# VH-VL binders against Protein STK_02290: the designs that were tried, part 15

Target 1, 225 residues: Protein STK_02290, of Sulfurisphaera tokodaii (q976g0)
Amino acid sequence: QEQLVAVNELNENLGKVLIKIARDSIANKLGILKINLEDYLSSLNDPILNKKGLAFVTLETYYGNSTSLRGCIGYVEAVAPLKEIVSKAAIAAAFSDPRFPPLSKGEFDNIIIEVTVLTKPQEIDVENRWELPKKIKVGEDGLIVEYGILYSGLLLPQVPMEYCWDEETFLAETCIKAGLEPDCWLNNKVKIKKFQGIIFREEKPKSEKILIIKPSEVKCKKEEI

## First folded at step 4 (VH-VL)

Design s22 (from a16 with heavy chain W106L; framework fv_acimtamig)
Fold by ESMFold2-Fast, scan of step 4:
Structure s22 (fold): chain C 225 residues (1-225), chain A 126 residues (1-126), chain B 106 residues (1-106)
Amino acid sequence: as target 1 above (225 residues)
Amino acid sequence: QVQLVQSGAEVKKPGESLKVSCKASGYTFTSYYMHWVRQAPGQGLEWMGIINPSGGSTSYAQKFQGRVTMTRDTSTSTVYMELSSLRSEDTAVYYCARAETYYDFLSGYLNYFDYWGQGTLVTVSS
Amino acid sequence: SYVLTQPSSVSVAPGQTATISCGGHNIGSKSVHWYQQRPGQSPVLVIYQDNKRPSGIPERFSGSNSGNTATLTISGTQAMDEADYYCQVWDSSTVVFGGGTKLTVL
């Protein structure tokens, strides 16, 4: 009902702008850049960036030949324009991810920034809950499990690719993320939602070159022989 | 400039009902959760429950289930907390408190309270 | 039910370091947040996620959390720091507060 950003509206140039919004927002919070963030965002008048959107920002520490997770935060309700969501998610990923200390000024030039833009999550409703794995596609869908307001688990679409999960395992792992039993998806009171996404990622820290990654292109980290 | 402005002090009799308001400004009302926390005179903080202003969904602390109701009006950016069947031990300052709705992979949506209302003193006299 | 234990009071001289503990079973696996409440005022967030400081909170406030104890540390304590301090965690689907510590600077 409200106009949401569609992933097919996003091209390489817009991906670069989203990465820049994330980088500038973090730099401003670190004192590397001195801007009024509200004025900065207001100056971005691209119609697509002014549509409501959903996004995660992931930060990884860069070591040349490898990276390690440094922060990851996102929004899954369409409550603000994409430009504002990316800015807020970037700041939260850098300073409010409880798994990590706040990002320091000295780390800024050594992180890779990745922005994943999401479609609006859609509830999957089936007569027979055992059919849920057939309604989900690894390589396309991310999952959300909700049980009331306080129990929620989310896994991005690239996650089951990275861990070589099938659809049933993906459902079980998302239940575990919600703090529920692995078979929670069989409970009629538990809501299962799916969404899709597109990933924009710096090739290396502060790179002019960005990568556009589809979740289906993410390599399986585990080889099962 | 985030502000949470609560309704004024109330004096109630046992058995009556209380309705406290909390008007939000300076941010997008539907993008943050709102919690209610109370504090009896000389006592600590006690969590009462949460409301998501976007959809109106709620969850209440076990102690208050059956007596508390939380609602919101998106047109006025206001949340309400109603407490029924008042007793003298319900004498307290009642606070609304805001929490972010972003998702993190350790805590889910369960965040800290970044801004608090000024509080509403409710005295239940007998 | 999960319980957070704080000392009822802590006293320090001006300029000295105050430490306020928050005890809880395996609290090091949880995120601990700290609120300051001056008499007659609403609580103010002073530390979030164990050791992180909101904008506007002086650098003399710091935190830690490991094992069964989280700690709020106030270095160079000032008269304006006199307040009640509350620790807070989420346990399952409920908010748990400590009983509060009255900090006196004398």
Scores: ipSAE 0.785, ipTM 0.887, lowest interface PAE 1.0, mean pLDDT 92

Design s23 (from a16 with heavy chain S107E; framework fv_acimtamig)
Fold by ESMFold2-Fast, scan of step 4:
Structure s23 (fold): chain C 225 residues (1-225), chain A 126 residues (1-126), chain B 106 residues (1-106)
Amino acid sequence: as target 1 above (225 residues)
Amino acid sequence: QVQLVQSGAEVKKPGESLKVSCKASGYTFTSYYMHWVRQAPGQGLEWMGIINPSGGSTSYAQKFQGRVTMTRDTSTSTVYMELSSLRSEDTAVYYCARAETYYDFWEGYLNYFDYWGQGTLVTVSS
Amino acid sequence: SYVLTQPSSVSVAPGQTATISCGGHNIGSKSVHWYQQRPGQSPVLVIYQDNKRPSGIPERFSGSNSGNTATLTISGTQAMDEADYYCQVWDSSTVVFGGGTKLTVL
């Protein structure tokens, strides 16, 4: 894409750079690394990193054989170049996620960093709202539900995979996330948008080995009865 | 540095319309939401609505729905708030306030105001 | 119609700890933000997301939020802290402010 980063422009080498931007931005904020962040970002002259992009940064505490969520913040508006979005999202995930206290210096070596880069959300336009589940693919699409600016909910493409949702359940859960009733997607005043993504993830804390994960590869966690 | 500079004080009569401007500088105008909040003399803060300067989408508090309109001009980095059918109880200081657009995965949008304009005093009297 | 309840006034001696409450139904499940407003001035963000301080806000400002009450705490209160304080949440598509608390430092 001319102005916006496309998922298919991102390769393993760029994924490593995005993870490094996230890691270095957090380290700088913690005082572990002493850099001028603006100069650092300005030194990154890859043309793809300088296109506007959307991204989420997820932090997980690492326990060897398991992880637990430690922060997750992103941008759903294409407001800045991808390099700046990843930097800002990483800092926000570490220090501004309301579910968690700010990340401490002692945790830095024990977190896994994951960057999900998103395509631009595209409104799904249908004549019959009951066709919406047919226009969405679990394992490929993330969803945004909007009713004006204030009722908004976003679920990343890996979320319905993690929770074993079908497309109709995915729509209902995204409505609930937006603060609306689960059948909100049947209301023609509500906008439904879909987007795709690609996930770059450290194999282990501070690992140079970066995993590239497609949402379809995320395994459904089985509910116990 | 981030600055939000609002238009000057106004005196209006009941039934007239008000238009207040808020000019942003020191940051990327389209990267943050802008809210409008008013405060009647000696009273608390009252939220009026929000605008996304990027797309121009808006949402208004129910109390002001039908009387308020929020717009923006990206070429001048300016947000406007218009309030029609003015009444004496609309006498207040009107503030613009900036909010982040980043989104929490589980919580949704984070709606706190990191910078405020200096305020515009509007007096509505008969 | 979510409502935040604050005491109208709180008085404290210089150097003592001031505590300002913000009551709301199940407010502990929401993120609470706090603003300081001096007479004739614009509000200033002093605490966001329950307990986080913006750059430039002194360490003596802290917050908590649990159950039905959020609290702004100012330790070692100074004359310059004399102001009105407002709590704020996001509820269901609207910004809700508390009624404000006038802090007097005697």
Scores: ipSAE 0.033, ipTM 0.638, lowest interface PAE 6.3, mean pLDDT 88

Design s32 (from a16 with heavy chain L110P; framework fv_acimtamig)
Fold by ESMFold2-Fast, scan of step 4:
Structure s32 (fold): chain C 225 residues (1-225), chain A 126 residues (1-126), chain B 106 residues (1-106)
Amino acid sequence: as target 1 above (225 residues)
Amino acid sequence: QVQLVQSGAEVKKPGESLKVSCKASGYTFTSYYMHWVRQAPGQGLEWMGIINPSGGSTSYAQKFQGRVTMTRDTSTSTVYMELSSLRSEDTAVYYCARAETYYDFWSGYPNYFDYWGQGTLVTVSS
Amino acid sequence: SYVLTQPSSVSVAPGQTATISCGGHNIGSKSVHWYQQRPGQSPVLVIYQDNKRPSGIPERFSGSNSGNTATLTISGTQAMDEADYYCQVWDSSTVVFGGGTKLTVL
């Protein structure tokens, strides 16, 4: 028995709380909000938020008509309660994503916050490695590839939907993300894990309306050929 | 407040083994990686390896592979570094250092050290 | 193995700007971190991810990283800034440190 958050335990009200945790954590770091973060998190007593969980926080700059990526950081091990993980991921997405400068106070009202909660990754058990594509489902599963502690790659469940990949391509691309060859999933020394997720997203910056997005609802965008 | 407290100075003879401890407090022990870095007298910093306190998985610098072992005890929030077959060249201050475990899609894991232990001086002499 | 090259020493007058270089092949594609170490003390993180300052580090400290050179810059240098400075990257599967630069403020 493990105290882990399942995605089917998460509803719209909990999604709103997760987004609020992310927004308040960033605001506190910017000096917009002045709280003791440890006391703040301790005041949140929902039993689901006190279960260990995994999450990614994505920040996008909002331009009214479009958005652009502004930060994306997460945790892939269930090492702390979901409320703590979301808080930490939000701060890291705002200030520690190496692709971007630290988020400024002036940007705070112009970003959209998205929280993706993940299930615990489960190693895929196969007798024959060629069965791996049959054990994953595009639109449902995200993938992790691990080769020791040093080589690790993760792709969220919505990624193969966006790129119109099949299961074998999804495995190959996750190997490449780990810094390994595309056929790394055939090597029995390499661990392949799958997980599921649910996405909570502000409709627009600071919106009280939180969208719930399932990866299967992300439509394939390949219409060029 | 985050604290990493290491065991005290040791004097060892060539051929013996060393075991240094690093006790963490002020944060969730399993939420951060722990690295070991050493520094010979008057020399620079040298990386020895990393441990994930959550699962206990480790990875070591090639120079120390076969001689170093890193372990942890989650009940005491303590990591350990053992170095065997000691030589005089192993005389150094040994540091534990904490690293974030968040993941980003550009660089992977950050692998920088925000807090360091106070260091443990190990002298290897005959 | 990947190698980071730092000057062994840099000297500046109080109030002047100190610059410490960290050379490495295509280092601009990596994240560079900088540590300050005073005699008898543990290293302290002063810059992470090329140019970001941890809480508590004065705004006098800044960094850059492009091409084959990363640079730590200390403006308005003070006597308290005397220390050894180390750059650090993650390369492939290992942490790599520069050889260290002794900063003297006289």
Scores: ipSAE 0.283, ipTM 0.739, lowest interface PAE 3.6, mean pLDDT 89

Design s38 (framework fv_acimtamig)
Fold by ESMFold2-Fast, scan of step 4:
Structure s38 (fold): chain C 225 residues (1-225), chain A 127 residues (1-127), chain B 106 residues (1-106)
Amino acid sequence: as target 1 above (225 residues)
Amino acid sequence: QVQLVQSGAEVKKPGESLKVSCKASGYTFTSYYMHWVRQAPGQGLEWMGIINPSGGSTSYAQKFQGRVTMTRDTSTSTVYMELSSLRSEDTAVYYCARAETYYDFWSGYYLNYFDYWGQGTLVTVSS
Amino acid sequence: SYVLTQPSSVSVAPGQTATISCGGHNIGSKSVHWYQQRPGQSPVLVIYQDNKRPSGIPERFSGSNSGNTATLTISGTQAMDEADYYCQVWDSSTVVFGGGTKLTVL
């Protein structure tokens, strides 16, 4: 019946479990852990973890006082239970992000893992498409643009905060990510969906302390990285 | 462990319809997209379309739009590809192929590949 | 429509290094995957995401992708490597295959 994970179902304890799933999946792929991943995931019987979900995993190299992006991959389709999605996204972020070489065993203790879980996207219905910017809140909403199954673009809720975009710019940039023109959101055949997210992040590599980050608290970047 | 088993060879006449099945086992059926790819005798690989077994959503290559339909049955872990208005040019081996689809957040494109293929179904269209 | 260009055939002597190119506009910004197809058989993934090998694929297989050309490299080529090779990318709207390259080892 209720197919997707809702953000209000996720607490700090579940956030810790999600980060542990990500970390263990990467460790298993590196040969640091020797587990049967399928059996491992099957042993996790929390009802929320067994609901379908969307998630991104971000890896950052930790230097003490600063971090740098090391990988970031996620899912834009709700194709599997949250536990499986986090596991797959973590492995993909570590080994399949084309911007970076595959994560090495020596890096494992020096990365910070961040898991962003997305709420069920809801289509925004408006009588006049020019009202769309008024139905979106920068600092709260992420956006999905869909035109059929092949043209799809997603931007996480923190992205417009990082780049200091307003709602109209946010819509245009999401259209571009979908492979469409910047004004695609004015086309009534294009579906615009919004979602919220919750971010769970290790304070330090392998830390037991988890940060819960609100997109509204993300600051504008001073320089392009 | 992962297996994709397709239905047997078929002989069809021009104007008829074709329906090929692909039964998946050894993994969570709804966690991977399924694609259909065909190969005419002595020719290369040609993409036909994609289905999401979870929701049943589909997308087809423009060349096949209006003639192809992809469906799935979650209870039997089976995907189907139906091609109508068959012509001699549709003589080919038809493959189902599994792909994990995930999104590169910064570049905005998919990083998918076909890790497992069915054995293929030879379809001959002749009169 | 995005197009991938491969040579129709490549010949190499046993033990030599074979290289198969896959040309595409700005292909270095895309992930390239490679499939091996022996006569009468289904394609087999040999390289994914430019340069990664699936389990079971010999170390002799490697890949690269930069600018407008992706390359599949087979070192110490063996008779068993005779096959058709296809490159593949995801364009934003479709899956695109190269035309295929017949590798002959003689």
Scores: ipSAE 0.018, ipTM 0.594, lowest interface PAE 6.4, mean pLDDT 87

Design s39 (framework fv_acimtamig)
Fold by ESMFold2-Fast, scan of step 4:
Structure s39 (fold): chain C 225 residues (1-225), chain A 127 residues (1-127), chain B 106 residues (1-106)
Amino acid sequence: as target 1 above (225 residues)
Amino acid sequence: QVQLVQSGAEVKKPGESLKVSCKASGYTFTSYYMHWVRQAPGQGLEWMGIINPSGGSTSYAQKFQGRVTMTRDTSTSTVYMELSSLRSEDTAVYYCARAETYYDFWSGTYLNYFDYWGQGTLVTVSS
Amino acid sequence: SYVLTQPSSVSVAPGQTATISCGGHNIGSKSVHWYQQRPGQSPVLVIYQDNKRPSGIPERFSGSNSGNTATLTISGTQAMDEADYYCQVWDSSTVVFGGGTKLTVL
């Protein structure tokens, strides 16, 4: 039986490996690196990387004092081993994010790569939906709102910290993200799921220093982050 | 090497039920969503619904809600589409089509385009 | 319900440039994908996410998407390009196809 990756199994060394997988996958697609990706991933024999996992890869263009979003794609279903998910998410973030043109070779040295690994989302079941805000914790939980398979919204655990939201506001904003009304969480046909996560981020493009960010450590207001 | 192989042609009478299969090979079955799309003779493409082979969750186009059921068998890498209460207007070629399970954080939706299609299953419904 | 509008037919001579339009309200804010279907065959993806080509699709196929119109362009059109072409978007709640355009190369 395959077990899912838990965020507490991930340390700095594994975070560095995940960032390297993302970097190498993008570099290979750009022709900067010439590898057989299947063989590359098969060579990674760490047991944690071979467990099924969920991850988002975020790419930001680096300007020294600031960054701007350049791509962000991930997986909310545990469909493959973590090493494969990070590789696929990195390629998708670089080349398949519809907000941006495909990443060019000239940009590769100017992007910061961030990998967020998620726990398996767990549906929150309550007798009274008004109790939902009491079942989530800002600084610990990310949220998924689902209405069928077609309407879905996900907010990572650091998002409500960045915006100083309380739990009820977090639920409403996730409903809006799903394309639903802000009070969608009161509708019993809407599924609310929570998950936890850990963030690994390059300090600057291609840096050997990888930052480990826990959502509870994110300060509200842009000037404090 | 990716292949989607569908079951053979069917002839049905009005009121009967249809079950079409789509067997996937050459990739990790649970890593991609599977959609069903039909095409009536001389007409365009019509989306019927989607299944996540990993968890088995489904969503159907409103037109087919209540008549269609999608299932999968992970041991055989096969997706099924059942359509009940058949009418002559259900005469069509039925396709399965694969889509990557990327989630776009900004738009809050899945990026679904169909990179591989099955060969199609012709279903004729006649009295 | 979101609607995509395509011309029913387009005719070009061999070697000419064919353009197939796909109209939709604010379609430039959506990702448009294009499929080619030859008679008796399954659809084949020829353009995804407005302007990207899958491996194996000739470079004479290109796409664009802005405002209320997405366009599939086939330069140096060949007899083998004769087919029906469908545009497609994801409208959060459903997959929407255009009605299809029959390209005749004569």
Scores: ipSAE 0.137, ipTM 0.659, lowest interface PAE 4.5, mean pLDDT 88

Design s49 (from a16 with heavy chain S57R; framework fv_acimtamig)
Fold by ESMFold2-Fast, scan of step 4:
Structure s49 (fold): chain C 225 residues (1-225), chain A 126 residues (1-126), chain B 106 residues (1-106)
Amino acid sequence: as target 1 above (225 residues)
Amino acid sequence: QVQLVQSGAEVKKPGESLKVSCKASGYTFTSYYMHWVRQAPGQGLEWMGIINPSGGRTSYAQKFQGRVTMTRDTSTSTVYMELSSLRSEDTAVYYCARAETYYDFWSGYLNYFDYWGQGTLVTVSS
Amino acid sequence: SYVLTQPSSVSVAPGQTATISCGGHNIGSKSVHWYQQRPGQSPVLVIYQDNKRPSGIPERFSGSNSGNTATLTISGTQAMDEADYYCQVWDSSTVVFGGGTKLTVL
């Protein structure tokens, strides 16, 4: 479908389905599950899953009382149905994140899967670029910095919460992710976009309990003991 | 199944323009970047540029800037590469090649080419 | 401009291990991809992101990347592996290919 998925259309039951799509897509690639992925996705008839959507899939290795990042890949253009995007992002997070080796069968039962569904990124228009920090909100907005087609930096809405950043630091860090100087957001040839998101996360590996997390609920690391 | 099918061989004169097509099937056309890479006889691979079929945004290698144009038609899932002011040195096999559009936190959008078209031989001679 | 250096040719006997190098300044900080091109055919991806194999590529193909050298390794080399091999990286916003290595299995 042509219409985009809105984050307020997503409830707990749909979040469970998105996690299941991610888990089944990875399991199929590992040979744990033997399905035809195209037929599997075609069988999912929920109207919301058939709308175009944007999503990141994050994988974390689970140690009981802690986790560590294991993969994170996403799509930020509304180019395919949400069900396809989540499936593709899950496979890419497991097997195509350059920071990590491909996920092994032995790791499958020890990872937590998290799906972040995004709103469509919107360019922030300001008369004076010094106003940009006033137009973004830590705890609500993720940021994209674009300079041409190939220079792009992205930070999810939960990232500045995790690191206790203010809005100006958030802009600078996103510039650095784009491979640009920290003050790139002052350059009027650089596009700054913001988006929101909702997070669905397994409580534990393969848990039937799926947590719904708002970025504003993420506590900064300095407050963790 | 994924297929990239390119237009047939061309013979051109110096100063003319070339337009090669690449028709995609078997996947969501707008979910992948398309690149153009050429190979002169007996030589290596040379990158020409990239197009995002979703928005039509392009980026070209400096060597070709000003005489290459890449476009797409989403209704036919086809990408085009046009090269103007042809020279004998432009004699080459021209390939389209597909790359993912996902974002990763190490490489951004800078991905590898998972499928290639069959190539289009272009001969530029007087 | 960033340059990738490959040997022009490598020869190996059937069943032996072929090693093809790809040299570049700080190449270990980049993701290296490898393509196989048989005569008259299109390139085929054989290794992506330094050491990962696409579905359908035999396990005898492997890769590594550290410091200033990336390496494609083909164990138990077969006649069907005769081809030109190209390494590829991104440098800033441009694709850079190595000059290609012709692998001969004699």
Scores: ipSAE 0.766, ipTM 0.889, lowest interface PAE 1.0, mean pLDDT 92

Design s66 (from a16 with light chain V95W; framework fv_acimtamig)
Fold by ESMFold2-Fast, scan of step 4:
Structure s66 (fold): chain C 225 residues (1-225), chain A 126 residues (1-126), chain B 106 residues (1-106)
Amino acid sequence: as target 1 above (225 residues)
Amino acid sequence: QVQLVQSGAEVKKPGESLKVSCKASGYTFTSYYMHWVRQAPGQGLEWMGIINPSGGSTSYAQKFQGRVTMTRDTSTSTVYMELSSLRSEDTAVYYCARAETYYDFWSGYLNYFDYWGQGTLVTVSS
Amino acid sequence: SYVLTQPSSVSVAPGQTATISCGGHNIGSKSVHWYQQRPGQSPVLVIYQDNKRPSGIPERFSGSNSGNTATLTISGTQAMDEADYYCQVWDSSTWVFGGGTKLTVL
């Protein structure tokens, strides 16, 4: 009864709409676009985009031959329709990521926007914690590690692909991300959740060509030689 | 317009329990965390704990662990903070305060309190 | 337990720049938020994430954070800026507040 957006019901056209929502939300906040954001979102009547959803927005600065991370914020709780979540995550990634200063108007034409839509995270139940690496698939699953409400770490499905990690390393790195020891996944008081996702990404800043990326298609940095 | 409206002032005796309410309006109640912060007379701000109104999960400052309980009622958009075994040192103004539920890759939270309730004065005296 | 150290009081003449420090071990690696509290009133967020200003907060409020010290700066200080100011960080398992600084405009 969750009525969550399923990643397999998202096509290229909906991906383009999600990127446009992210782009327009940031532009509106910068004063580049002058719209009433609430009316804008209300005008989007696609049934899928009106379902509750989970998403991350990633911003990267584009240099032609390379990119660098510029912001990344998201939601893993189904608190609002997908269209609203993407809008809010885009604004937060641009202006509220504590690792970076707020995005300036001059940067807007030089960033790539990426939207990752997530499935609902599901706790992995095992009798023996040593079985956890066998319940996770690099190239398919993202991970969340939780210890209470305050200690949490999330790594998107593409991350272990980018860094050439195996499943056990992926678990350890997610523990570290949560502020815990690398073997935290062996502690039965720690919750391990997995989720899947689909990635929509601008080919280059403001491009009308939107790439659909499956995490399994992300190339290991060490094989780029 | 975002509003957090807290229950009225209370006078309690040592050993009694306190229950303060914070009613939210003007936004989606389950889309934001709620914190509780207290301030003793003439003293600074002291964080007590956090609740996620969506699932009801909580975390408490170590000083209050075992004495504090935070709950919520989604039908009334209200958060509650209960403090038991009251002492005179618990005399304070108690505030609820709102925070975003975004996950970020660095901290896991945005960690700032954008709207605060008006405060509830609790006096603990014999 | 992580500790944030603020001066108990700062005085400034009207129209001059006030600076309020917040000291903490390696605080430059943390995100610092600042709250203003006038007597009998609730705290109000004036700076978040080191140097960002909420809508409605005057441009004369700014912040910085590096090394072991975060700073709240109020340029062209006005009588209405008289208040207690608190810095805040997240540290591992808790939110930590500084002891507060009373700003007086002489």
Scores: ipSAE 0.296, ipTM 0.739, lowest interface PAE 4.3, mean pLDDT 89

